# VHH binders against q9sj74r43to173, part 18

Target 1, 131 residues: q9sj74r43to173
Amino acid sequence: QQASIAWTYHPHNATLDLCFFGTFISPSGWVGWGINPDSPAQMTGSRVLIAFPDPNSGQLILLPYVLDSSVKLQKGPLLSRPLDLVRLSSSSASLYGGKMATIRNGASVQIYASVKLSSNNTKIHHVWNRG
Key: E = the ipSAE of ESMFold2; O = the ipSAE of OpenDDE; V2 = 0.75 times the mean of E and O plus 0.25 times the DockQ between their complexes.

## First folded at step 16 (VHH; framework vhh_7mjh_2)

Design z3 (at its last look DockQ between E and O 0.70; V2 from the best seeds 0.00; counts 0 for: pae E 3.2 > 2)
Fold by ESMFold2, look of step 16:
Structure z3 (fold): chain B 131 residues (1-131), chain A 123 residues (1-123)
Amino acid sequence: as target 1 above (131 residues)
Amino acid sequence: EVQLVESGGGLVQPGGSLRLSCAASGFTFSSYAMSWVRQAPGKGLEWIGRISTSGSTSYNPSLKSLVTISRDNSKNTLYLQMNSLRAEDTATYYCARTFELGSTEVIELGDYWGQGTTVTVSS
């Protein structure tokens, strides 16, 4: 149903550590969390991490995207940023039930991320969605 | 300012029990869900569980039989009871404020986890 997040910020190296908690709604679905440096509550322009099943193996995979009309699936760090706001230092995702757990309606997923932000930030907008 | 202070860590033998506490100040404790998160040396973060404002709990299924989270809103304190401790439970344990999405769209950059308390399970 709903999602939750816990985070903490380390100002000395401008790093945000976070745990996002969500649930899949289908066995071929996805769950994503990200930040939008320019606008609140908008997915377009956001830098997001999306968890979904690998089409070949069915295993949980986590990939970064910059969302817009030209978005393509890609492996690896965020491709580029419109602002020097966000740098992904590390990320991972896990399903409850271990490595043999399957993605299905109701399956719980955690996304862990460490994100380097621009200096002097006090607030940042974030966004999440699933499908 | 938000302050979360974990305590109760230390050295414990395998099979032993330990109760961790998290003292909260600088915010209305009863208005927030709370989580315990841990990190073993050199490893990634692992969520242990979450407790709602009303006391309803949700746990990492791999730990469900070993841990109990409770809260005392009158004392602004979160608790983690751990039983049957194993060497893999050696970690730093963090108390964390938890935000339910749909109640905020903004991350305010601040210290919303405690400094952690270290548990070492060793003979």
Scores: ipSAE 0.302, ipTM 0.680, lowest interface PAE 3.2, mean pLDDT 76
Fold by OpenDDE, look of step 16:
Structure z3 (fold): chain B 131 residues (1-131), chain A 123 residues (1-123)
Amino acid sequence: as target 1 above (131 residues)
Amino acid sequence: EVQLVESGGGLVQPGGSLRLSCAASGFTFSSYAMSWVRQAPGKGLEWIGRISTSGSTSYNPSLKSLVTISRDNSKNTLYLQMNSLRAEDTATYYCARTFELGSTEVIELGDYWGQGTTVTVSS
């Protein structure tokens, strides 16, 4: 299954509302989506939302990160720095199947976000990946 | 300018059916996958399903109601047929142009969701 995205942009306040659709490839896996403010086609420097299982409950959690060059995306703590949340108004993630759904190979996930962009920004340099 | 206008919402009794429409303009409708999403009062957005350019459909497994997504490219219209509606299906329904993504890509911020159409399921 391929990743997909839908969004609406509000020019009056430069707000972007989006829904990212992805699929896990393992129970201990992760799915991430984000924006690179510096350059396109680069994971490094991207500000991302990563969905993965909670280590304690196994339930889906979503956390924001800035991806450094040394970052390794894993279920455990990421070697990265927190996303500047000033531009992130809201975010959430959910599994298809509801609250009782579990992360597994083939599990579908939605990542929702509301992002404040600069008024002159009319493009998104987005990235996504999974593991 | 990309425009999407949803219609067909209203009040319906539990167990009832409803067909929503989405009129698209400002882009080549047949060249894009389309999705339906909804937002219930006090809840977040929920993806309902998608229809590809070829007409292949995919639905959210979480849905309890019977839904069918279809499209008429000659009319630039997307449809959502909903049957066996329940109270929890009460929401504002939106259509959205959908992009398939590579690992990295540049997206133009030209899309918008319409104002939506509200569906209320109540006895």
Scores: ipSAE 0.227, ipTM 0.584, lowest interface PAE 1.3, mean pLDDT 84
ESMFold2 (binder alone), look of step 16: mean pLDDT 78; pTM 0.786

Design z4 (at its last look DockQ between E and O 0.23; V2 from the best seeds 0.00; counts 0 for: pae E 5.2 > 2, placed apart)
Fold by ESMFold2, look of step 16:
Structure z4 (fold): chain B 131 residues (1-131), chain A 123 residues (1-123)
Amino acid sequence: as target 1 above (131 residues)
Amino acid sequence: EVQLVESGGGLVQPGGSLRLSCAASGFTFSSYAMSWVRQAPGKGLEWIGRISTSGSTSYNPSLKSLVTISRDNSKNTLYLQMNSLRAEDTATYYCARTVELGSTYVIELGDYWGQGTTVTVSS
């Protein structure tokens, strides 16, 4: 899996800004990135942003989730509740190639996120995947 | 203390070229991959591309023919060459330390980008 990330941390308001780059592997696929800022050593409870096609329109959408242990399949969006709003300040996703770009195998996507972290963190566990 | 300072922005006409620079200090520049990111007014961030420690580049596929990223480790400087500029390339351009991802990774707080340099493409 190929991906890149760049980030910066703003100590004055404990905010992490990041830009994630990835690619889709199918026209009905998804690309996701997430963190667990309150519990860096834990995998369950990750806050993830998932980019995928709207099942009705095919348009790129980005939704926040909190993962739970019951989600096992990677065929579509994870069946978890949306992310806790107190931690996500802003987010967006775009396909490279502007508004005319479509989700397909090899299509490139950027995910931008701004996330408020606790003041005692020095390292953040993160995860990304696609399907 | 990590510092990244972008320069070389300004007003250019459509079809013109610019070379942006990013001066790095406070870390071992040659040990980090580097990226360029931009933000057009009222828009989200757009990743332009990255360059590895060895000079290998990877670009946003929609921009690959328009930009070239290079680095000079002896000068602690990252460069972005932009050609055939269009109005939609008007943005603030940032350089950043970056990480290539192969699997699960831990984000070290303190990876920064600068305040940016503004490029305006206008007749």
Scores: ipSAE 0.064, ipTM 0.466, lowest interface PAE 5.2, mean pLDDT 73
Fold by OpenDDE, look of step 16:
Structure z4 (fold): chain B 131 residues (1-131), chain A 123 residues (1-123)
Amino acid sequence: as target 1 above (131 residues)
Amino acid sequence: EVQLVESGGGLVQPGGSLRLSCAASGFTFSSYAMSWVRQAPGKGLEWIGRISTSGSTSYNPSLKSLVTISRDNSKNTLYLQMNSLRAEDTATYYCARTVELGSTYVIELGDYWGQGTTVTVSS
């Protein structure tokens, strides 16, 4: 598998802790994970966290985006609009190997997120991609 | 009616091993991926790992103990082998019918689980 998700759900406060595991395919690439609140199994409309190299330092950076219909997959970061994920209580990303690790083809990335779920929401529609 | 019945739990010393079983019925077992989930006292539900219909496995990298998930479709049974158990592995363990993962997929928190089997790791 190219990616996987680990999760812990806390019923007492309806919080879902997630860890998305992905792999870069390029030093200048990106790896993204997100949730589509509107429709299942679609990139469009998804609210995603994109991990990619910081253009200044080359270090891993994680930013939130809304993927609209204008989004085109490319080697660099996706062209999309920044978003405050309302239900996202926290997020972070790390490379396997820690802060000394570098983004390269085959580099493993972990995207962490904590999401507050509604009481009646029992299905989470996830999306992911990379470039 | 979908039924999942976990068994094999008990008391084990730190460093010990334990093999849990999950007996499935009421559905075509071989057509579904299966997962193990656990809940430690006072903690949330933690995903342990999954086995696909093809037998491919995926595990929670946060696990410190060695775990292996396997299945016997001829017996409609899912297994969880746990080695080098620690006190932190004390929990009620559940099996769950699971959807396969893709680039787009759904995590269903309302999946049917069995009654669970309790594992206590203590010296």
Scores: ipSAE 0.251, ipTM 0.628, lowest interface PAE 1.4, mean pLDDT 85
ESMFold2 (binder alone), look of step 16: mean pLDDT 79; pTM 0.797

Design z5 (at its last look DockQ between E and O 0.38; V2 from the best seeds 0.00; counts 0 for: pae E 9.7 > 2, framework grips)
Fold by OpenDDE, look of step 16:
Structure z5 (fold): chain B 131 residues (1-131), chain A 123 residues (1-123)
Amino acid sequence: as target 1 above (131 residues)
Amino acid sequence: EVQLVESGGGLVQPGGSLRLSCAASGFTFSSYAMSWVRQAPGKGLEWIGRISTSGSTSYNPSLKSLVTISRDNSKNTLYLQMNSLRAEDTATYYCARTVELGSTEVIELSDYWGQGTTVTVSS
């Protein structure tokens, strides 16, 4: 199942609201979406939101990351640097099936984000992946 | 310019029904999947469902109300039929053009959701 996205852009304040839709492939897996401010074809350098199970509770959590070549995607927060070109105003993630839904192979997830972009941006470079 | 204009919202009692419409323009409507999303007061966006170009539908399993999404390509219109409405269905409803993504994708910032249409479910 492919990932999909719906978005609306507000040119008056350069705000992007979006819904990203993805699917987990394992109970211990992750699903991530983000924007690469530097290149449309690379994961490295992307500012991403990653959804994954909380190691303590198993509940879905969403955390932001900057993906560098040295970064290994793991469950847990990584040290992040401030977003320069992309500012995350708000974000959330939810599993289809409600709060009692569990992450499993085939579990669907929504990632919502509100992002402030530079006023001169006319496009964004989306990236997504899962594991 | 992509334009989406939602309508049909209003006040309904619990258990009631409502049909929302979305008028689309500025793109080839029949070539795109469409989605309905909503935002309840103080909450984030929630996906309701999607309809493909072929008319195949997918719905959020978390929904408690009965929903049906349909489209009329001849009218460039998307519909959302909602039955057995509950208080928690109170929200502003938006229609959205939906795009399938590869691992990387460039998206032009040309899509705009309308002001939405507000549904209030209250006794």
Scores: ipSAE 0.339, ipTM 0.670, lowest interface PAE 0.9, mean pLDDT 86
Fold by ESMFold2, look of step 16:
Structure z5 (fold): chain B 131 residues (1-131), chain A 123 residues (1-123)
Amino acid sequence: as target 1 above (131 residues)
Amino acid sequence: EVQLVESGGGLVQPGGSLRLSCAASGFTFSSYAMSWVRQAPGKGLEWIGRISTSGSTSYNPSLKSLVTISRDNSKNTLYLQMNSLRAEDTATYYCARTVELGSTEVIELSDYWGQGTTVTVSS
């Protein structure tokens, strides 16, 4: 389904503030947003934040990843490694419906992030996906 | 030069109503979707909703019953009507110009923002 993003870039300290709005398509699914350093035609190399349910508690988890050729996108949690060109200053994810909200088909999620970018970065490509 | 200027913020009592305006210039307003976003003190950005070029709206489900987005293309103006305001609605409210991204799945990006207008809900 459709996703929305709002962002503000602060040139003084090279900081990108954003919020991303999207929906889950299953109770065990995931929603991801990120930045691709090359182009939006490829997901490999993207620096992503992925929201997904904790398999034990069902509570919303948000984790950062760098996707590469050795990683397959799968339903469920992805292994994480440090971001290489951008720094995550803060991040959070929340379900609409407050503390009683549950991840399910059609559940809405907001991902907030503040990201420190390289001062040499002249182009930023946004990517998102879900599974 | 794209400009977006929010107005209509201020102090309001709980349960009150407020209508915010966003005056647009420097682009063909009727050709763009528009969005409202807010930021409460000490919190991150929260998406409120968007309105398409044809007037179709989509809202944050948590706010849907409290807000209405409208536009007047003849005045290049975007509106946010807020009703039954609560202390938690205290925030800076921003309007933003919205464009589509992506070739296979559509995403909307807000690429230009106003300075914001502050709403304070307090007894």
Scores: ipSAE 0.007, ipTM 0.297, lowest interface PAE 9.7, mean pLDDT 72
ESMFold2 (binder alone), look of step 16: mean pLDDT 81; pTM 0.806

Design z6 (at its last look DockQ between E and O 0.21; V2 from the best seeds 0.00; counts 0 for: pae E 2.2 > 2, placed apart)
Fold by OpenDDE, look of step 16:
Structure z6 (fold): chain B 131 residues (1-131), chain A 123 residues (1-123)
Amino acid sequence: as target 1 above (131 residues)
Amino acid sequence: EVQLVESGGGLVQPGGSLRLSCAASGFTFSSYAMSWVRQAPGKGLEWIGRIYTSGSTNYNPSLKSLVTISRDNSKNTLYLQMNSLRAEDTATYYCARTVELGSTEVIELGDYWGQGTTVTVSS
C-alpha cells in the first residue's frame, strides 16, 4: 500500500503535471506531498500540499504549506506557514469514489499538481507523508 | 557510455497485445530502477511505470491498458508487456534509467532515454 506518483512532462514549456496517489490511515488524518528544492530526502524545507478533512464540513481540502524545522507532522491540521508556490500553476485533490466519498482509514486520495520547471531543471525532489 | 535501445514496436489492432524490450548497456543494469515512458503524438511525456532494483513495480493508475513491467538482469533487458491495447495507446515508448531514493524520490526528467520504439494501435 505504498504511495506512488505519476507524471506527464511537457518539454515544450517545461511543465510537469503530476498526480500523487496515497491513502488515509484515519478519518481525521492527512496525506501530504511536496517538493523540496534544497535536498532530496528531507521534509524540512519542503513545499507541500496537504490533503485533510475540512474541520467544518469534513470534506476533503488541500492546502499548501512550507515545512520548517518547527513543524511536527501530526494529525491535521498542520501548523505551518503559507507556501509561496511560485512554480505551482495549479493543484487539487480528490478521493477515489468522487465527491460522495468520505475520508476514512484506507481511503484513496489523489493530489494533482502542475509545476512550471526551469529550462535547466531536470530533477524534482519530492517528499510525502501521512498521519 | 550509457545506451538504451528500445524495440518491439509496430502496428497492432485494438485489443491486441505487444511486448516491448529495452536493451541496456554502459552501466550496471541491475543497480538501477528502470521506467517506461511514452509520448503520444502532440502530447507530453507520460510516465507508464517503474521497476525497482528489488523487482517491485509501480504503475500509473491512470492507465487503462494492462501493463506489466519486468526485467532480466542477466540479459540487461527491460520489458513492457501491454495487453488490451487501445487507439489512445499509440505513442513512442521509451525506457529510462531511474534513481531510487526510497520513500522519497527524485523524478529524473533528464534520465537517459533510448531512441524509442513506436507503437500504433489501429484497426
Scores: ipSAE 0.296, ipTM 0.669, lowest interface PAE 1.1, mean pLDDT 84
Fold by ESMFold2, look of step 16:
Structure z6 (fold): chain B 131 residues (1-131), chain A 123 residues (1-123)
Amino acid sequence: as target 1 above (131 residues)
Amino acid sequence: EVQLVESGGGLVQPGGSLRLSCAASGFTFSSYAMSWVRQAPGKGLEWIGRIYTSGSTNYNPSLKSLVTISRDNSKNTLYLQMNSLRAEDTATYYCARTVELGSTEVIELGDYWGQGTTVTVSS
């Protein structure tokens, strides 16, 4: 299944509001969306929100990151540090199926974010991926 | 120029029903999935549901029994039917254009949600 996004930009307070829709491909997988201020077309260096199962409880976790080249989300623990997003106003994630939903191949996830932008561009590069 | 205009909000008693509309212009409405999103006062965004170009729907399961999303492509209009309304459903309701994505893309900054319509549920 493909990813989808709905977004809108509020120029008066420089805020991008969005809902990202993605799908897990394994019960220990991850789904991420973010922006890359430095390099389009890659996740490395991106400011991302990553949804994944808590390894202890299996519950959906959403955390912000700045990804580096060593991140290997498909095979091991996340190696990136938590994101210091001065511009992240709010974020959350939910699974299709609500409180009783489980993360598995095909499970749908929604990522919500409100991001304050400091650039004057009319476009931003974004990335998404899953593993 | 994309425009989305919500209407149909207002004051409703608990247990009541309300139908919201979203009039779309400036794009090929039938080619886009559409979403409803809401924001209660002082709270974050909450997804209500999404309707695909096929007409199939996907709902926030906490709201699934209370809401129905439909579309009329001949009128360029998205609808949200809400039933059994509760005080916690008081919010501004937005319709939102939804785009299917590849793995990386450019977000064109623009006004792709409506201005919102306010629903107040109080007795």
Scores: ipSAE 0.381, ipTM 0.731, lowest interface PAE 2.2, mean pLDDT 78
ESMFold2 (binder alone), look of step 16: mean pLDDT 79; pTM 0.796

## First folded at step 17 (VHH)

Design b1 (framework vhh_7mjh_2; at its last look DockQ between E and O 0.63; V2 from the best seeds 0.00; counts 0 for: pae E 6.6 > 2, unsure alone 64.4 < 65)
Fold by ESMFold2, look of step 17:
Structure b1 (fold): chain B 131 residues (1-131), chain A 123 residues (1-123)
Amino acid sequence: as target 1 above (131 residues)
Amino acid sequence: EVQLVESGGGLVQPGGSLRLSCAASGFTFSSYAMHWVRQAPGKGLEWIGRIYTSGSTSYNPSLKSLVTISRDNSKNTLYLQMNSLRAEDTATYYCARTVELPSTEVIELGDYWGQGTTVTVSS
């Protein structure tokens, strides 16, 4: 699975600005990136941003989730809960091709986020996946 | 220590051209794909494009006709050529080294893009 990321960390206010670069593998698929404050090697418990098509319009949607085995995708956002390590202050997603682009196998997506970390941490555990 | 230093920004007239440079140090430049991103005043980041180690490129479709990314591995330098500049191209421009990601990994925080160079397009 091929993905990449670029970031800048601002230690004076503990803010991480990032851009995640991924691709879809189906027209009804999803692409997600996030961090896991509880378990460094697993998706379960991760705070993630997931990009996927609106079932009605096909437009790109970006929503935050806390992943576990029981999570189902929803049209509305999960309510954010403040955490010492992670606070999402802004996010957006873009698809190659602007408003005419469609989600399909090979479609490229960029997920932008600005995340406030509770402490000056030089390492974070991240996860990404697609389906 | 990875360092990226952008330069070549400044004031330019609408319709003008500008070439930005990104000097890389602290890593094997020729082994990494590189990106350009920008941030207009009061806006979020916008991806411009990338160049792979092979020299092949891909671009944000909204900017594809206006920009060209190139690299000179002998000088450890990444370039962004911009043409037909418009007022909406006013931004701070950053070069970025990305890392390839498996499904999970620990990311060590650090500046993997530079401090930026400011381009102002104004009459």
Scores: ipSAE 0.022, ipTM 0.405, lowest interface PAE 6.6, mean pLDDT 72
Fold by OpenDDE, look of step 17:
Formats: C-alpha cells, sequence, structure tokens
Structure b1 (fold): chain B 131 residues (1-131), chain A 123 residues (1-123)
C-alpha cells in the first residue's frame, strides 16, 4: 500500500493543515485517514475520516468515524459521528479528475483536513488504511 | 529540519498575476515531488497541483484560474505562477512536501515549518 501526506504546522496557533493522498482499490472501496489521540499509532481508538462512494450516486463522500475495538468484531456498517477527541476544524475530499472522476481501482483521492492541536503537542499518531 | 518558506503573496486586482515562491531547506529538494495547496477564509484546504522530480506537473482540474508550477532545483525553490486571478483565489497558499507513510506512524510536527503566504484578490 502506498499513501503519502503533505502538511504544514502553524506553531503560533497549533494548527495542522494537511493533504493525505491515497488510492482506491475498488469501485466500492474506502480510504481512511486519521489520528489516534490516546495511544501510539494504531487503528483502534483512532478518529478517522473515511472516503467512499455514495451508494446511490457513486459520488465521493467523506465522513468522520471513531474506531473502537468493536469495529473489529462487527461486520455491520460503521455509523458516522463527529470526532470528539480530535478537533477537526475543516475537512474535504476529492478525486483526481474532479467531479467527473469515478471511483475505481487505482483512483487517486485526496483528503484535506485542518486540525487544532494542543499548544505543547508537536506529535500526532497518524493512521491510514483502505479496503 | 525540513523548512518550507512561502513568499510572494499580497494584494492584487482581479485579472492580475502573481508569482509565489517557496524556499526549501533541510532535505534534498530535487529528490521530492512538491505541491501547492491553499486555504480560503472559512473553507477547507484545496490541492492546487504537483510537480514531480522530473519536472512534470499535475493540476487540480477543478481550478478555474490558470496556474503553472515550476521548480529550480539549483535554488531549492518551488514556484506558483497564477494568472487571471479572481476573488475566489483569495487564500493562504502553502507549499508542501509529501512523505510516504506506512499504515501507522508518529509524525513529529516540530521539524516541519511552513507559514504560508496570503494572496488577496480584490478591486
Amino acid sequence: as target 1 above (131 residues)
Amino acid sequence: EVQLVESGGGLVQPGGSLRLSCAASGFTFSSYAMHWVRQAPGKGLEWIGRIYTSGSTSYNPSLKSLVTISRDNSKNTLYLQMNSLRAEDTATYYCARTVELPSTEVIELGDYWGQGTTVTVSS
């Protein structure tokens, strides 16, 4: 799996602005990026943004999720909810090719996010995955 | 210590042009693809484009303004030429270097710097 991230950190206001670059592996796939606020970088406990196709229109959707231990045990769909422990000021996603692009294997997606960090914290536990 | 310092922003009239610069240090500039991104007031980040190590470029197809990204590896400098600027192009512009990531990683933010440069398009 290949993914990349570009970011800028603003020490004066502790704001992290980032662009995550991922790739879909199927038309019905998903690509997620996020931060684990509680523990070393791992999926469980992470607050993530997941990009996936709208089941009706096929258009790209980006929604926030909290990944807990129950996610590994459940085969049901995740329920999106606002991020609680990660202060997300803004987020969006786009496909390379713009609105006319379609999600498919190899489709490139960018996830944009702006996160407010604590003033004394210059480390983030980054996570990403796809399926 | 990776450092990116943007410059060249300012106030311009609609239809005007502006060239932004990004001075890079702390890494082998020529070995990395570089990006430009922007953030308009009250809006999210928007990817503008990328220039590969080869000099080839890719741009956000959603952009309405004419942009050209170039680089001078001998000066460790990235450029963004913007023409026919519109009010919608008002934003803070950032240059960015990508880092390949594993599925999980601790990112130390203290070794990366980029303040951005603000462009205001107004009559």
Scores: ipSAE 0.228, ipTM 0.598, lowest interface PAE 1.1, mean pLDDT 88
ESMFold2 (binder alone), look of step 17: mean pLDDT 79; pTM 0.789

Design b2 (framework vhh_7mjh_2; at its last fold request DockQ between E and O 0.24; V2 from the best seeds 0.35)
Fold by ESMFold2, fold request of step 18:
Structure b2 (fold): chain B 131 residues (1-131), chain A 123 residues (1-123)
Amino acid sequence: as target 1 above (131 residues)
Amino acid sequence: EVQLVESGGGLVQPGGSLRLSCAASGFTFSSYAMSWVRQAPGKGLEWIGYIYTSGSTSYNPSLKSLVTISRDNSKNTLYLQMNSLRAEDTATYYCARTVELPSTEVIELGDYWGQGTTVTVSS
């Protein structure tokens, strides 16, 4: 699995802006990204941002979830309930490409998040997966 | 005492190229990953990329085509090559040392930073 991260840090309000670069493996798949500024992150049991197509419109949507082990082993849409991420101030997602970009095998997605760091935090853990 | 000193900044025309240097001292340079970060006026500290002890690199995807990071362990020197410069590349450029080696699961801001060198791109 290949993924990339970019960041911009704002010292005046201790905010880290992140962009995760991932890819879909199917037109009905998902890309998940979990951020933990204080300790190691893992997909199961963590608060994560999930990018996936709206089942009716196919439009890219991004929602926060808490994943359990049953969701991680599935090939379909996630069944966990949405949650707001702790310390997350904003998030969004977009497909890489032109105005006609669609979710499909190999489609690139960018997930943006801004997170407030605590004092003396110089290390940010994250985890990602797709299905 | 860990020291990082950037140099090579200055005025450059749009479309031009520039190579920045970072002279390192006070630590075993070859044992640490290094990074370049820039700050445009009124903006945040934007990560450019990491270079690992192996010489492998990881870049901010939005800057990947414009920059190349390299290191010369025999001279304790980190380099940033920039090409096809634009006005928006005007910034102060910093080198930094990481506390731990960056990985796909860890983003590290850096424990020691240089004073920065200023690049101005204008006609």
Scores: ipSAE 0.483, ipTM 0.820, lowest interface PAE 1.6, mean pLDDT 79
Fold by OpenDDE, look of step 17:
Structure b2 (fold): chain B 131 residues (1-131), chain A 123 residues (1-123)
Amino acid sequence: as target 1 above (131 residues)
Amino acid sequence: EVQLVESGGGLVQPGGSLRLSCAASGFTFSSYAMSWVRQAPGKGLEWIGYIYTSGSTSYNPSLKSLVTISRDNSKNTLYLQMNSLRAEDTATYYCARTVELPSTEVIELGDYWGQGTTVTVSS
């Protein structure tokens, strides 16, 4: 039930390609993965991709979010925004079972991402969480 | 130093079969799950499947072609058997060490996939 990741780094163009594997814990839950560009691995400050069910169709959605300290103070829903400090080239998510699968407790999700990193940085602060 | 070297790619006709290999070194192969991923030209990464340390397998349900992943721990080698290949299977195929993430942590990017092996399905 642990999350897992497979990745490759291309030093010639400083591109990180990865597949993140997570598991939902509820039908209305979320699974997120990302990078904290400023500090050790923690959700606050991270640029993340969050997978969750569309409230209307139930289909899997993947959106980018910037998680700052203000998120803790917000009462409303988190608003998706393009990632700023993390250069996301591409991303997608899929659910085990494909588009016909339903999100539920134990449902497996895969997040694919390609990230452009600085050429001299060979270390990233990886983060993930779910709810 | 983790090293993964994919091989076995080439040109095949639709309906053909191909077996890819991945030679692993620099880590205890038998202690890690291993994955196959692919990237078609101009497209993003696609997960094919992975094999656990136990030998159990999991596959991407979106795959249209028959695939089988196996491993030989005595040879530190991962395999991908592909049958009934289609044009859509044209891609560069990579093997990857799959690591469990118990919590947020720092990832060292010295861990990388190999050069990949290219599969071209065309008549």
Scores: ipSAE 0.417, ipTM 0.723, lowest interface PAE 1.1, mean pLDDT 89
ESMFold2, look of step 17: ipSAE 0.046; ipTM 0.467
ESMFold2 (binder alone), look of step 17: mean pLDDT 79; pTM 0.789
ESMFold2, fold request of step 18: ipSAE 0.399, 0.414; ipTM 0.743, 0.794
ESMFold2 (binder alone), fold request of step 18: mean pLDDT 78, 79, 79; pTM 0.786, 0.790, 0.791
OpenDDE, fold request of step 18: ipSAE 0.286, 0.258, 0.129; ipTM 0.646, 0.621, 0.541

